# VHH binders against UPF0313 protein MJ1155, part 7

Target 1, 273 residues: UPF0313 protein MJ1155, of Methanocaldococcus jannaschii (q58555r285to557)
Amino acid sequence: GIVPVQFSVVTHRGCFGGCSFCSILHHQGKVIQNRSERSILKEIRKLLNHEDFKGVIQDIGAPTANMYRMGCKKGLADRCPKNCLYPEPCENLIINHKPLIKLYRKIRDIVGDDVRVYVRSGVRYDLIMYDEEYGEDYIKELSKYHVSGRLKVAPEHISKKVCKAIQKPDGRLFKKFLEKYREIAEKVGGIKEVLPYWLIAHPNCSIKEMIELAEFIHKNNCYSRQVQVFTPTPMTLSTTMYHTGINPITNEKVYVPYTYREKKIQKAICLYR
Key: E = the ipSAE of ESMFold2; O = the ipSAE of OpenDDE; V2 = 0.75 times the mean of E and O plus 0.25 times the DockQ between their complexes.

## First folded at step 1 (VHH)

Design y3 (framework vhh_7yz9_2)
Fold by ESMFold2-Fast, scan of step 1:
Structure y3 (fold): chain B 273 residues (1-273), chain A 123 residues (1-123)
Amino acid sequence: as target 1 above (273 residues)
Amino acid sequence: QWQLVESGGGLVQAGGSLRLSCTASGFTFSSYDMGWYRQTAGNEREWVAFIYSGGSTTYADSVKGRFTISRDNAKNTVYLQMNSLKPEDTAVYYCAAEPYGLTFDSTYAYDYWGQGTPVTVSS
C-alpha cells in the first residue's frame, strides 16, 4: 500500500476560455473561483514540513494556470452568453497576470532556492499576449523559475478555418507568442522549450489543414507528441458541428473527417519530424 | 478501440466508503492524465479529482480530505477511494483520460470517457 507522495497546490477553479468544446450548459464554469493567497501560502508551508517532501512542488495552479484572479469585472460570467476571448477579448474581461506573478514570488520567498516549484498545468498563451502590462513579466517569472522541461500551451491548431471552428486564435498569434516567449526566456536564462498541444480531426480540419499545421510546426520548430484526436461529446458546439456539418454560430458548412483512415493520416502528418 | 470501464458504484449510507475503479484499454495508459468527474440530474458535470501521468494529484475543495485518487499503471487502472460520504456526493461518477490534464472543468478536454457509474448516498 504505500505509494510516493506527490505535492501539488490548486490556486483556483474554472475557465472562461469559451472553446467550442465547452458544454453550452457550463456557464457557471466561466466564473474563476480563486483561493486566497493566505490559504495557498499556508498549504505551501505545510507541504515543506511534510515528512515525505523531497524538495519539489510539482504543480502550482489549475489546468489553466494563468486564469488566477482573472475574469469578468462586471461579475456576469455565470449568465453572459458572450465568448470572453473569441474572436477578441471582451472589454469587460480582466486579463492581468500581476496577482499570479506576486503569488509565485511569495511562494519562492517562502520555499527558498533549494525547493523547485513548477507550473505543470497548461497556460493560455493568448492571455499572455493580450496582457500588455504584465505578460512579459509573467514569461520572465515562469520561464526562469517554474518550467521543469517545456512550457505547456494549447494552440490546438494554426489554420484559420480550424481555429475559427474551435474559437481560439489562429497561428498568427501563436507564432508571435513563440517568438516573444523564446526571446524573453533566453534573455533571463530561462527554459525556452515550448510543448504545444495539437488537436486533429476537428470539424474543418482536412488533410490540407494538417499539411498547413505540419509546415507551421517545421518552420517554427514547435514539434510535439501531444496530439489529441477530436471525439464528439454531448452538448458541445464542436459535437453539433460533427453531427450536422454546420457551425450553428456562423451557419457555415464545415468539413468533418469521419473515417478512421483519414484520422490516422492526420495524426501521422502531425507527428512527422 | 479505446475503452474505459468503471466499477465500484452503488448504494451506501452517509459516513460510509466506496472505491471506484476505472480500467483502460486501447491507449498507452501511463502517458495519460486521469480524472474523475461527477454529475447530478439537471446539473452540469463537475470535476472531482485528477492524477497526472507523473503521479501528482489535485482535488476539488468539496472532496479534499475525504477522497483519494490513485493509479496502478501495471493494471491500467485508476481508483477513487471515497470516505466519509455525504448525501451531497450522490451522483453518476465518470472516469476520463486526457493528455496532461489541460482543462479540469470542461468535459471535452478528455480524449476518452467512461460510461459512468452511479453512487447513491442515503441519509
Scores: ipSAE 0.000, ipTM 0.126, lowest interface PAE 18.0, mean pLDDT 82

Design y4 (framework vhh_7yz9_2)
Fold by ESMFold2-Fast, scan of step 1:
Structure y4 (fold): chain B 273 residues (1-273), chain A 124 residues (1-124)
Amino acid sequence: as target 1 above (273 residues)
Amino acid sequence: QWQLVESGGGLVQAGGSLRLSCTASGSIFSINAMGWYRQTAGNEREWVAFITSGGSTTYADSVKGRFTISRDNAKNTVYLQMNSLKPEDTAVYYCATDLSWYDEVTGPYEYDYWGQGTPVTVSS
C-alpha cells in the first residue's frame, strides 16, 4: 500500500526526568542536546518546498517535547546522581518554556496560516506547573496552535505509592495541571482534551492502586486507551524493584504483580468506562 | 454478552485444507482482537494464531506457513485458513476475544469470551 509522507522535526535529544525506567548506568542521557534555532528553521523551510508536502508538520519535538533548552545550569547532569525533578525540582535546574514558545511562534510565522504544525510528542506537565513565569503562556500556545486532537501527557499513575516507585509526581499535581490546562485552553479557544498515558503493573501497583487510578480517571474525566503494561528491562531501577521486591533508593519493600492474570485485570480496571 | 459461533470444522485427509470461521454477535461493539486455540484430549488449550483489530497477525511455530488468520470487520468474523493439514492438527478448535483491550496491544493471553469449539479430524 501507498503511505502518505509524514513530516516531523526533532528539536533536541535527551531527558532529565529521572523516571525509574531510565538506566541507572546512563547519566549522559540527562543532558539535553539542543539543535540551534537556525538549524530547525532551515529544516522547516526545506519541508515547505518538498514535492510531497501536504500542509502538515506532524510533530516538532522530541520524546519529551518541552525540555528544549532546559537542564542543569551547572552542567553537571552527565555526572550528578541526583534526580533533577523528584521529589522536588532541583535548585540548579533551568525550567523555562520561553525559548520553546519563541521557536513555535517563529515556525508559525515562516509556515503561515495554511500549514498545520503539531506537537504530537508528549509533554511533561510537571515542567509546565513548575515554570511560574512561562508555564501558562506555553499552555496557551500549545492548546491554541499545536495540539492535534488531544494533548499527550505521561502522568503514568496517580497513587502516591506507585508514583514514588516511578519517581514522578502523584495525582495531586496532575489534578492541578488538568484544572489549569482546561481553564486556559477554554479562555483562548484551544483544545481542552488531554490524553494521559497510563502505566499499570509497575512495582507497588496492586488492584487497590488501580481502583484508586480508575476513580481518579472517572472523577477528573481523563480517560485514555494509552495503557502500557510494565515490562522489566535490564539495568533500570524498576527492574531492580521487580526482581528484589525492594526499592534500592528508599530501601522499602515493594509489592510486585508478577502474574499475567493480574496484569490483565489491572488493564481492564484502567480502561473501564 | 458476546456469543462466538465457530463453523467449518470436519473430517479431512492429510495434506488437505479447511477454513474455519468465527462470528461474534450479541454486542453492539466491534471486536478488537481475536485468537484461535486448539485442544487435544488430555491436554490444555494451546494458542494457534492471533489477529489484531488492524490486521497484524502472529502464529504458533507449529502452524506457521500452513495456517493463515484473517478478518472481516463488517461481519465481526475471523477466519482460519488451514492448509497442508497433518494428523497432529486433529483437535477441537476454539475462537476467543476480549473486550477489555481497547487498543491493538494484545498478546496470546487469557481471553474473556470463548466459542463452544469446532472439531477438526485429519486422517492419514
Scores: ipSAE 0.000, ipTM 0.094, lowest interface PAE 22.6, mean pLDDT 82

Design y5 (framework vhh_7yz9_2)
Fold by ESMFold2-Fast, scan of step 1:
Structure y5 (fold): chain B 273 residues (1-273), chain A 124 residues (1-124)
Amino acid sequence: as target 1 above (273 residues)
Amino acid sequence: QWQLVESGGGLVQAGGSLRLSCTASGFTVSDNYMGWYRQTAGNEREWVAFIYSGDSTTYADSVKGRFTISRDNAKNTVYLQMNSLKPEDTAVYYCAAQDYGLSDYTFEPEYTYWGQGTPVTVSS
């Protein structure tokens, strides 16, 4: 059989997250390249008139979905080697969800109540937590109108040691996000379910850190059926740690789970219910 | 559809040289993250060399100083110049392309486009 055409609209390109396992191909990769609201809304109007459109826009976003119109206020992202978000948000970083909320509302106004508009691109929960002014409003908009089933977020891990190697916040911030997201989603009648993406076998992740992760997952009811197994990719900090056993930023030795047996055990621990 | 066609593999004696070629169709090599991987029987594929936007390059420690990756934009072709070959370099070599617009492709091998592979055998 013939399957329906899937419709998605890209809002921007680029990511300033600086996660250790992400390939940073060029300094320009940290610059968010934003589409204008006008061009996005024009594309939305075109797809509504498409003969194969069946009332669902599958994704409005980009990896990472909530970086639209964010970035370095000094325009340094294309030449600055500093991580913008780790260990703390850079003082020059604009973290403001207002442009995204405004865009989503304009899209809803254009398409009407009979069209479903989803954000299925991953959301960085730390950006929501760091946005004191609009983070809560973004949760309200997203959970009520744009989540299909479960909200996709990528904490990767919760252990301080592993998250330091990955260059993402540890489980303390993710726990606060889960509590805040679930509470706000419940208040507005939105979707409370969260789908976390977990990364296993990353440098500094031993059986001990996997037990810590499993305990966190069970205590906070943040289960996933799929886990990502760390695979070294060129020009990543994590791949340098994997091959050398050293974190080049801190010059500290790191544990590396090289064996198939340990990776299999880590996966089993993560998926245990 | 994206296609990668490899050539230039073969049998060579230790200390010799080979140049592998990878011609792309359906996309431009200058717009993509391009690389070479190799695989020996019973082992997973390992990366060998990558060429990025602006022609910056990176190499695995095992080949650094001996191998050179380059591209010819007019021919839409990526090369791997292999010098001072060792028996340990014996493998099937794969050309790969990754789309810069798919940021999640770093986690998803299905977004990596592969050539068919070209065998290289280095005899002692």
Scores: ipSAE 0.000, ipTM 0.113, lowest interface PAE 19.0, mean pLDDT 82

Design y6 (framework vhh_7yz9_2)
Fold by ESMFold2-Fast, scan of step 1:
Structure y6 (fold): chain B 273 residues (1-273), chain A 125 residues (1-125)
Amino acid sequence: as target 1 above (273 residues)
Amino acid sequence: QWQLVESGGGLVQAGGSLRLSCTASGSIFSDYAMGWYRQTAGNEREWVAFITSGGDTTYADSVKGRFTISRDNAKNTVYLQMNSLKPEDTAVYYCAAVPEGYTYDWSEASYFDYWGQGTPVTVSS
């Protein structure tokens, strides 16, 4: 049968998020390796002239789309054991969406109104919240021109205990993001719908934390079927917690849901309407 | 440029074996989790197997013990080894890719961003 060719453009590589379930072998990946604007725009021009191009660029980004030209201003990320974003943004971290907004606008200028250009890799919502100068402008650009269906974000959980274990912000910041994103998207006629990705059965996640997550989901209308059951992955901080029952960063004991029955119950709670 | 191409499908007798391959074009294959799905006429796409970028695997109950998913990052290829095939395994098999960390319900086909064209597998009785 006839199969449509998919077109995507990589803007950068790496991620400085430092989530506990990310492999510690990839600490070099904390340094963002950026492509030049010239290189990116050249590839886009080539895609427009491709015989099979049908007017959609599926993705412009990387697994964390909004890290383009961000990172440690001192170049320390490849050698620094400190998490750049948790529990608070590092003072040496550049969080600035301006270069990415400019890139998106240049791409739209080149491709014109008949071509759809999407960001489908997902975005880190806390970077948007921490960018006081360009965060709102990024939401305007993204929601109006680059979201296909729903904005993909990965809060993972909202409970303080779980978010501390995974090294991501808790539900307080995510709630503020949901309110801000929806308000700005509404004002510019953009896509208001958010698709949160949830992680259950992670170390420190019991039935109590799942009830807290379910209540949050209902109160904030952030329903999603994107629910991952944690499984240990080699050489990650989360897998160390899973095997030892201890968080090696804090030396605190960690609850671990080992049984299939509890994991099934946690998933059912998360998906409850 | 990111494209998934499946191969290895065909006609096989019940009890036989087939090996499906899915090759990704582009330099980001190693950063993605990969899955196999299948679809029969008139039915929704059904999850078969999943492999993380690190090599951890998960299988649907209907294929567990008979199918094996694996990957070769040097060749940008994911494989599905299908053994002890049954007539009910007859379907079009699709390869799918998603960035690691964004796959929270790999049993839900609609949530994968990148799909291959599909390769038909017919198991005769």
Scores: ipSAE 0.000, ipTM 0.117, lowest interface PAE 19.4, mean pLDDT 83

Design y7 (framework vhh_7yz9_2)
Fold by ESMFold2-Fast, scan of step 1:
Structure y7 (fold): chain B 273 residues (1-273), chain A 126 residues (1-126)
Amino acid sequence: as target 1 above (273 residues)
Amino acid sequence: QWQLVESGGGLVQAGGSLRLSCTASGSIFSINAMGWYRQTAGNEREWVAFITSGGSTTYADSVKGRFTISRDNAKNTVYLQMNSLKPEDTAVYYCAAGTEYWSDYGPLTADEYDYWGQGTPVTVSS
């Protein structure tokens, strides 16, 4: 049988997030390569005329949707060994959601109210939290117009030890995001539901860290069946940790859950309740 | 629906002044770059002036020093103050709104604008 055609538009390539397990930096690079607003809008108009178009654009984005028109203002990202976001945002990093909000509004103007336009690519909640000027406006736009059921975010974990190994913020920032997102979404009549993606069995993640995650999930009502078991892939820091038992950045020993049995236990803990 | 409406055109003597206005409906005006273009019969649209959402301005060499572009975000309006008008300034003047790029805040080409006004005629008599 023939499956229904899904319509999606790519806005950019690249990612400056620098997550230890992610190969995007090796495939797409740290400099964001942006499509012009003009070319994106021309593609949208073309999709509206497609014979199989049924009134839904499934995704306007990229693997990290909210990096459009962001990046190093000095143009040094691919020559700089520093992680742009971890442990703190770089002072030369442009974190500004204004261009993306403008793009979404232009798309809504072109398609009209009867066409649904979704952002189903993941968003980085930390970029929203770091954008003091437009972060809240981005939440308003997203929650009111572009979330199909639940907002997809990838905190991966909340434990300080695991998040340090992954090079992402820990649960303290994610908790603040959940509170802010839910409050703003409620005020604008938008979608309050968040769909977190969890990564288990990463280096430094033991049963103790999984219990910490389960407690966080229960306390903050952020349950999800989107649970990925860490699998080593070539050319990542996390794969180096997996094979050596050492964090190459800190030279500290890391715990590695090698056994299938422990991975099953960690997954069961994550899905508990 | 978001649209641009021009006003302020008309007949003026050489050396005179006119102020064109362009009002946009809708809340997205404040984040858009705005431009003015003009067109004479038989010719393509010619860029005149450009203003970013932040207020930075750029002008065509033919009007530099004589024309001033400005915006009032509270009124969703962009203005073109035209001084020392010449017969060769006779044209239909168009307001345009378009994408402002963080890496390229120079003058937009005509195909980069998303919205256009209907045009307002300006005739300069000697």
Scores: ipSAE 0.000, ipTM 0.116, lowest interface PAE 16.7, mean pLDDT 83

Design y8 (framework vhh_7yz9_2; at its last look DockQ between E and O 0.02; V2 from the best seeds 0.00; counts 0 for: pae E 19.8 > 2, placed apart)
Fold by ESMFold2, look of step 2:
Structure y8 (fold): chain B 273 residues (1-273), chain A 123 residues (1-123)
Amino acid sequence: as target 1 above (273 residues)
Amino acid sequence: QWQLVESGGGLVQAGGSLRLSCTASGFTFSSYDMGWYRQTAGNEREWVAFIYSGGSTTYADSVKGRFTISRDNAKNTVYLQMNSLKPEDTAVYYCAALESGWYPFDTSHYDYWGQGTPVTVSS
């Protein structure tokens, strides 16, 4: 029969995440451009009346779903050479999930109990961990109401040297997140399952680092078929590392897995159960 | 390794009811969204009903109000309660499993399909 159209709502554009491989910087920018709460709720009301609407809003999302109303309080992100989150959050960075929790609750009030509202865009788990005031409440909201199947996160890798090249937290923080998320989700009767997105064959990722990742996945029960092979794209730090063999931020040499056969082996290791 | 086994099909009079079951094994059932599709000879498979791993449901317009999908994660089973059956509901009914995080209305996204259970509704 009839295949229904997919309904999603975008809350903001931009990403201050600073990932070395990400091209969002060139498409949307580092400064978060938020939609007003009123604009979002108006779109939700219109969507509910669409003749093809089947009771599911597939995504309340963005490039990074949990950056709504976050960002540099000084407005300097597009001119600043610093990474906002790596190795630690900048003191000028607003990290607070309260606006997003309030938005989700208002959406649920409008759509009622018979309409499902999901966050299928990935979340930054480190933002959750850094938000001492509302991080746990955000986990409650997500796991209870806004996750279907598994919560999407993008750790990319867990090895210290690979994550340093990517400019993301390594497996130490991700393991703590998995434990906290699962504990809280259990308490509120929410969805405990997490779906990590993995990036293989990135600069500094050799077979050794892939074995380390595979062991982490087994020990922490976080298997995923969401595996992307790094490819160089214009205008990214990772593409510079790929072509030069040097991380221009740290001035360190980086290993580059450039052969097709090695990339296939890395993928096989990542998917091994 | 994996298996989806449909049951409960058969012959029924128009206006009658049937309950289809689909029991899963060899994968983590609670991590999957589940759907029912149906197919008549010479036609493409038609979506009937879908249930997310979290319990939310949606239905094709042709069956809305007559069919109810449900799941029992403890038994690894999804059900389709079919009431007020019409001759147009005659088809082979297929159970399908979709890893959560994928769009549910594109058949190419589904990981597993059952072999089907035939349903005939006599006029």
Scores: ipSAE 0.000, ipTM 0.142, lowest interface PAE 19.8, mean pLDDT 86
Fold by ESMFold2-Fast, scan of step 1:
Structure y8 (fold): chain B 273 residues (1-273), chain A 123 residues (1-123)
Amino acid sequence: as target 1 above (273 residues)
Amino acid sequence: QWQLVESGGGLVQAGGSLRLSCTASGFTFSSYDMGWYRQTAGNEREWVAFIYSGGSTTYADSVKGRFTISRDNAKNTVYLQMNSLKPEDTAVYYCAALESGWYPFDTSHYDYWGQGTPVTVSS
């Protein structure tokens, strides 16, 4: 049949996350290219007047949604080889959700209560946890006004060994985020449900790590059918690990699940309820 | 309402020094991050230096070691001391104010700019 016109607004481009399975972009890809607030609001006003607009803006954001107006305070992102967020947030990284909260509030003021404005681009939960001043206010705004059913987050895995290979925080930080998000969402009458995206069969992920993930999912009630099987792509650190069996950052040997049978078993474990 | 007024620009010989001043009028100067940008004809504004509300500073590689940014909160003034000037430093210099804690390298969210002060460095 006829598919309705989808309305979305891009706020920025770029990502400074440095995940091992993402393409090694030239350094300019780490610099967040932000649209002006005026430009974004102008596009919002134009969408409201479109004849096919049905009262829903599907997404206000970019992959990753909560990087808007964040970045290196030394202006080094285009040439610095250091990972900005792993193993700890860089002291030179500005992590501040206030500009994004102000933008969302201005959008809500413009569109009114009858229009739904969603953030369906994934958010990095670690940025929320590292923002001691505005992280909680960002959770309040998101959960109350901008979540369509479940908050999309990408922890990828929770095992220390797997998360080290991926270059993302392990399950300790994700558990703290889940507790904090659910508590704040409950207090403001927002959406408490979280939709985690899981990555399986990555280098260093064996059946043992998948059992650890399944136990975490059950204990923390964070079930999801959003399960991606790692596939090697050119020019990624993860693909180097896949072909060499060595993590080039740490020079440690890594386990690699090569067989279709093991990947099938890992997926079944991840989806087990 | 915010106003930034620059002074101290002019013509100087290569190897010389100039001190630019930018005096702010507005509500709470001490809670704002302050920056200097420069612009040559046909080019976008280029970041030169920032001083954060907490007093820490950062500099573009092209001026590092030669320029010093400082502030006097009692006078609502930010300064740019420019030493060992080169012909390549010739530009219009702009003072800018940014709410503390915001990302300083995106010029689109600076609401408060000075009118600009020209600096010409002769060979």
Scores: ipSAE 0.314, ipTM 0.705, lowest interface PAE 3.8, mean pLDDT 88
Fold by OpenDDE, look of step 2:
Structure y8 (fold): chain B 273 residues (1-273), chain A 123 residues (1-123)
Amino acid sequence: as target 1 above (273 residues)
Amino acid sequence: QWQLVESGGGLVQAGGSLRLSCTASGFTFSSYDMGWYRQTAGNEREWVAFIYSGGSTTYADSVKGRFTISRDNAKNTVYLQMNSLKPEDTAVYYCAALESGWYPFDTSHYDYWGQGTPVTVSS
């Protein structure tokens, strides 16, 4: 359902995800601007005392929920042109979920057991996987305390070809995440259900790649109903690919599904069960 | 000068009740969150109950359902109604004031502390 903004708390601004189709980078930048714990907790208290508060904090989030207090250790993100996460995480990128875990715990302490605190913003599963020290702890906290129905994650696709164009990890990493998340969630009695966002008809996504995605979804028992058809938006790398038929980073030709018919077919393939 | 003065402590039998009071002066009471802590000899202070400036409350699990924290801003007073007292509730109880926005479960965040009032629950 729709998350009311009134009972949502923003933890930070910005996103260093670098997804080819996303315009957040342009709007908010790569630098993560974190709110202080004090500020966040103060806002939580305000929510608790609001006359319309019904015992649920709808979201503790941001463009990406789990980028809180992450970022370039050299402080170069504002003037660095490269993708921080693709093809591999930058060695200068601080990927640590400990601050966020602490924040969640402090919030839970403040609100008590009768108040639910959800994370409904999208979570970058790859960041969890890259955090060898605190990634699993984050899954424990998230699944046990902060997921309402399904965990929102955005693999977008699983095909190497498509993920290259999107500048995200491919299905290998996502599969590992699914397995790990479900295992840990089961152990801690948390919510095991995941809601993957799928992006179809993106540059480099043909029927072949859609079949690959459908097979992956079936094999890994993924929810498939959250599907979006790629639509070019201004000032994105994906839009450039769409219009030029070329990946401007690699100078490779990319397949582009232009026709409404193909887009419809791809969507049908994704939803077919 | 600011001051927090606790009162209402004493000896009570198990199963009995006490009502503690803490009166504040020297600062804007209504703008502060108020908490009750308790401490036994040789141990750290344990959080008991907390009431926000807006009136919301939270309790430690050990006292939930038995204790009630409340406040009267007109009197600059915070109260702790303690029912169904147990021997393990025996401690010195402290009132503390915390500026809104700080983490209430870090004792270092509190601006003001009372001198404490002893509560003894006999078997």
Scores: ipSAE 0.016, ipTM 0.291, lowest interface PAE 6.6, mean pLDDT 92
ESMFold2 (binder alone), look of step 2: mean pLDDT 81; pTM 0.807

Design y9 (framework vhh_7yz9_2)
Fold by ESMFold2-Fast, scan of step 1:
Structure y9 (fold): chain B 273 residues (1-273), chain A 122 residues (1-122)
Amino acid sequence: as target 1 above (273 residues)
Amino acid sequence: QWQLVESGGGLVQAGGSLRLSCTASGSIFSDYAMGWYRQTAGNEREWVAFITSGGDTTYADSVKGRFTISRDNAKNTVYLQMNSLKPEDTAVYYCAAQSLDYWTEPYLYDYWGQGTPVTVSS
């Protein structure tokens, strides 16, 4: 048995997204720890000379890929309990894709046209939409050079009440992103196909919200088989909602789909063609 | 790393023509988008014309129909043909290269030339 060699380069560690189903906000985890451009480029050169290298760098990034050199400009991330992105981006949050775009271009310059360099770590589409200066240029670079088949994004859901519970933007922002991404990708001859990841059966998600999601998917042509059924994870806000029936941030009661039958129905609605 | 060298500027009478050239060093000129900018004393650099790596062109409203941008990848050169010149076209003209195919933002350009002065007399 041969295990295929995969070539990937990590650019940074950490995430300031603060989704409700992620572990309770660990302040240190909100600090983006960036590798130097020099260190990343040195590793790229090493990969090019590897005997098993076949001309593909599978991933340049981290979960989440487009957080490189972003973060709190006041240096408070390791001691601030606030969500940096929900319900709107914090005034102290640096959202700037320019360093990442320049890094991707320098990597392309080093490897040349015969090497494929992909970003397969998920990107947060809301960061792209909130970046007034470089968001569109990031879409151009990403779609033209770094998407292997379909752009991986995790909207999770589109219903206002579900997205409020998970602490992510609702379908209005995702629809604007889909339109902008597809238009720019088409213009530059890049990959227009988007692969959304959907989360079903989360607190506040009933059959009504699944019908809303199915309608959204059909109207916006964003069908995906990447569907995860919510499962409680210890020490998360979503698990607190699951056990108590209350959103601890808003103090609002939440609907919880406890039954296996309803979870099966929700999944079937999401996957309906 | 890269050097952009502009040529073809000078003094010309209103209604005349000039052809600016910008020659780049480097092995990946064909992958870069090229732009022309101009600047008068006390003002920010103003975008004039842009050509993508694929050859698509875009022009500022002030020069549309009068200026033509083109490229020769074999010579690593971008050109700006300026026709029907007006006194208000008087400026220092800069050639710039970027990897992003975006034309309006000077700070997105990775490489800049030294500039070539163009004076249009009435």
Scores: ipSAE 0.000, ipTM 0.131, lowest interface PAE 18.1, mean pLDDT 84

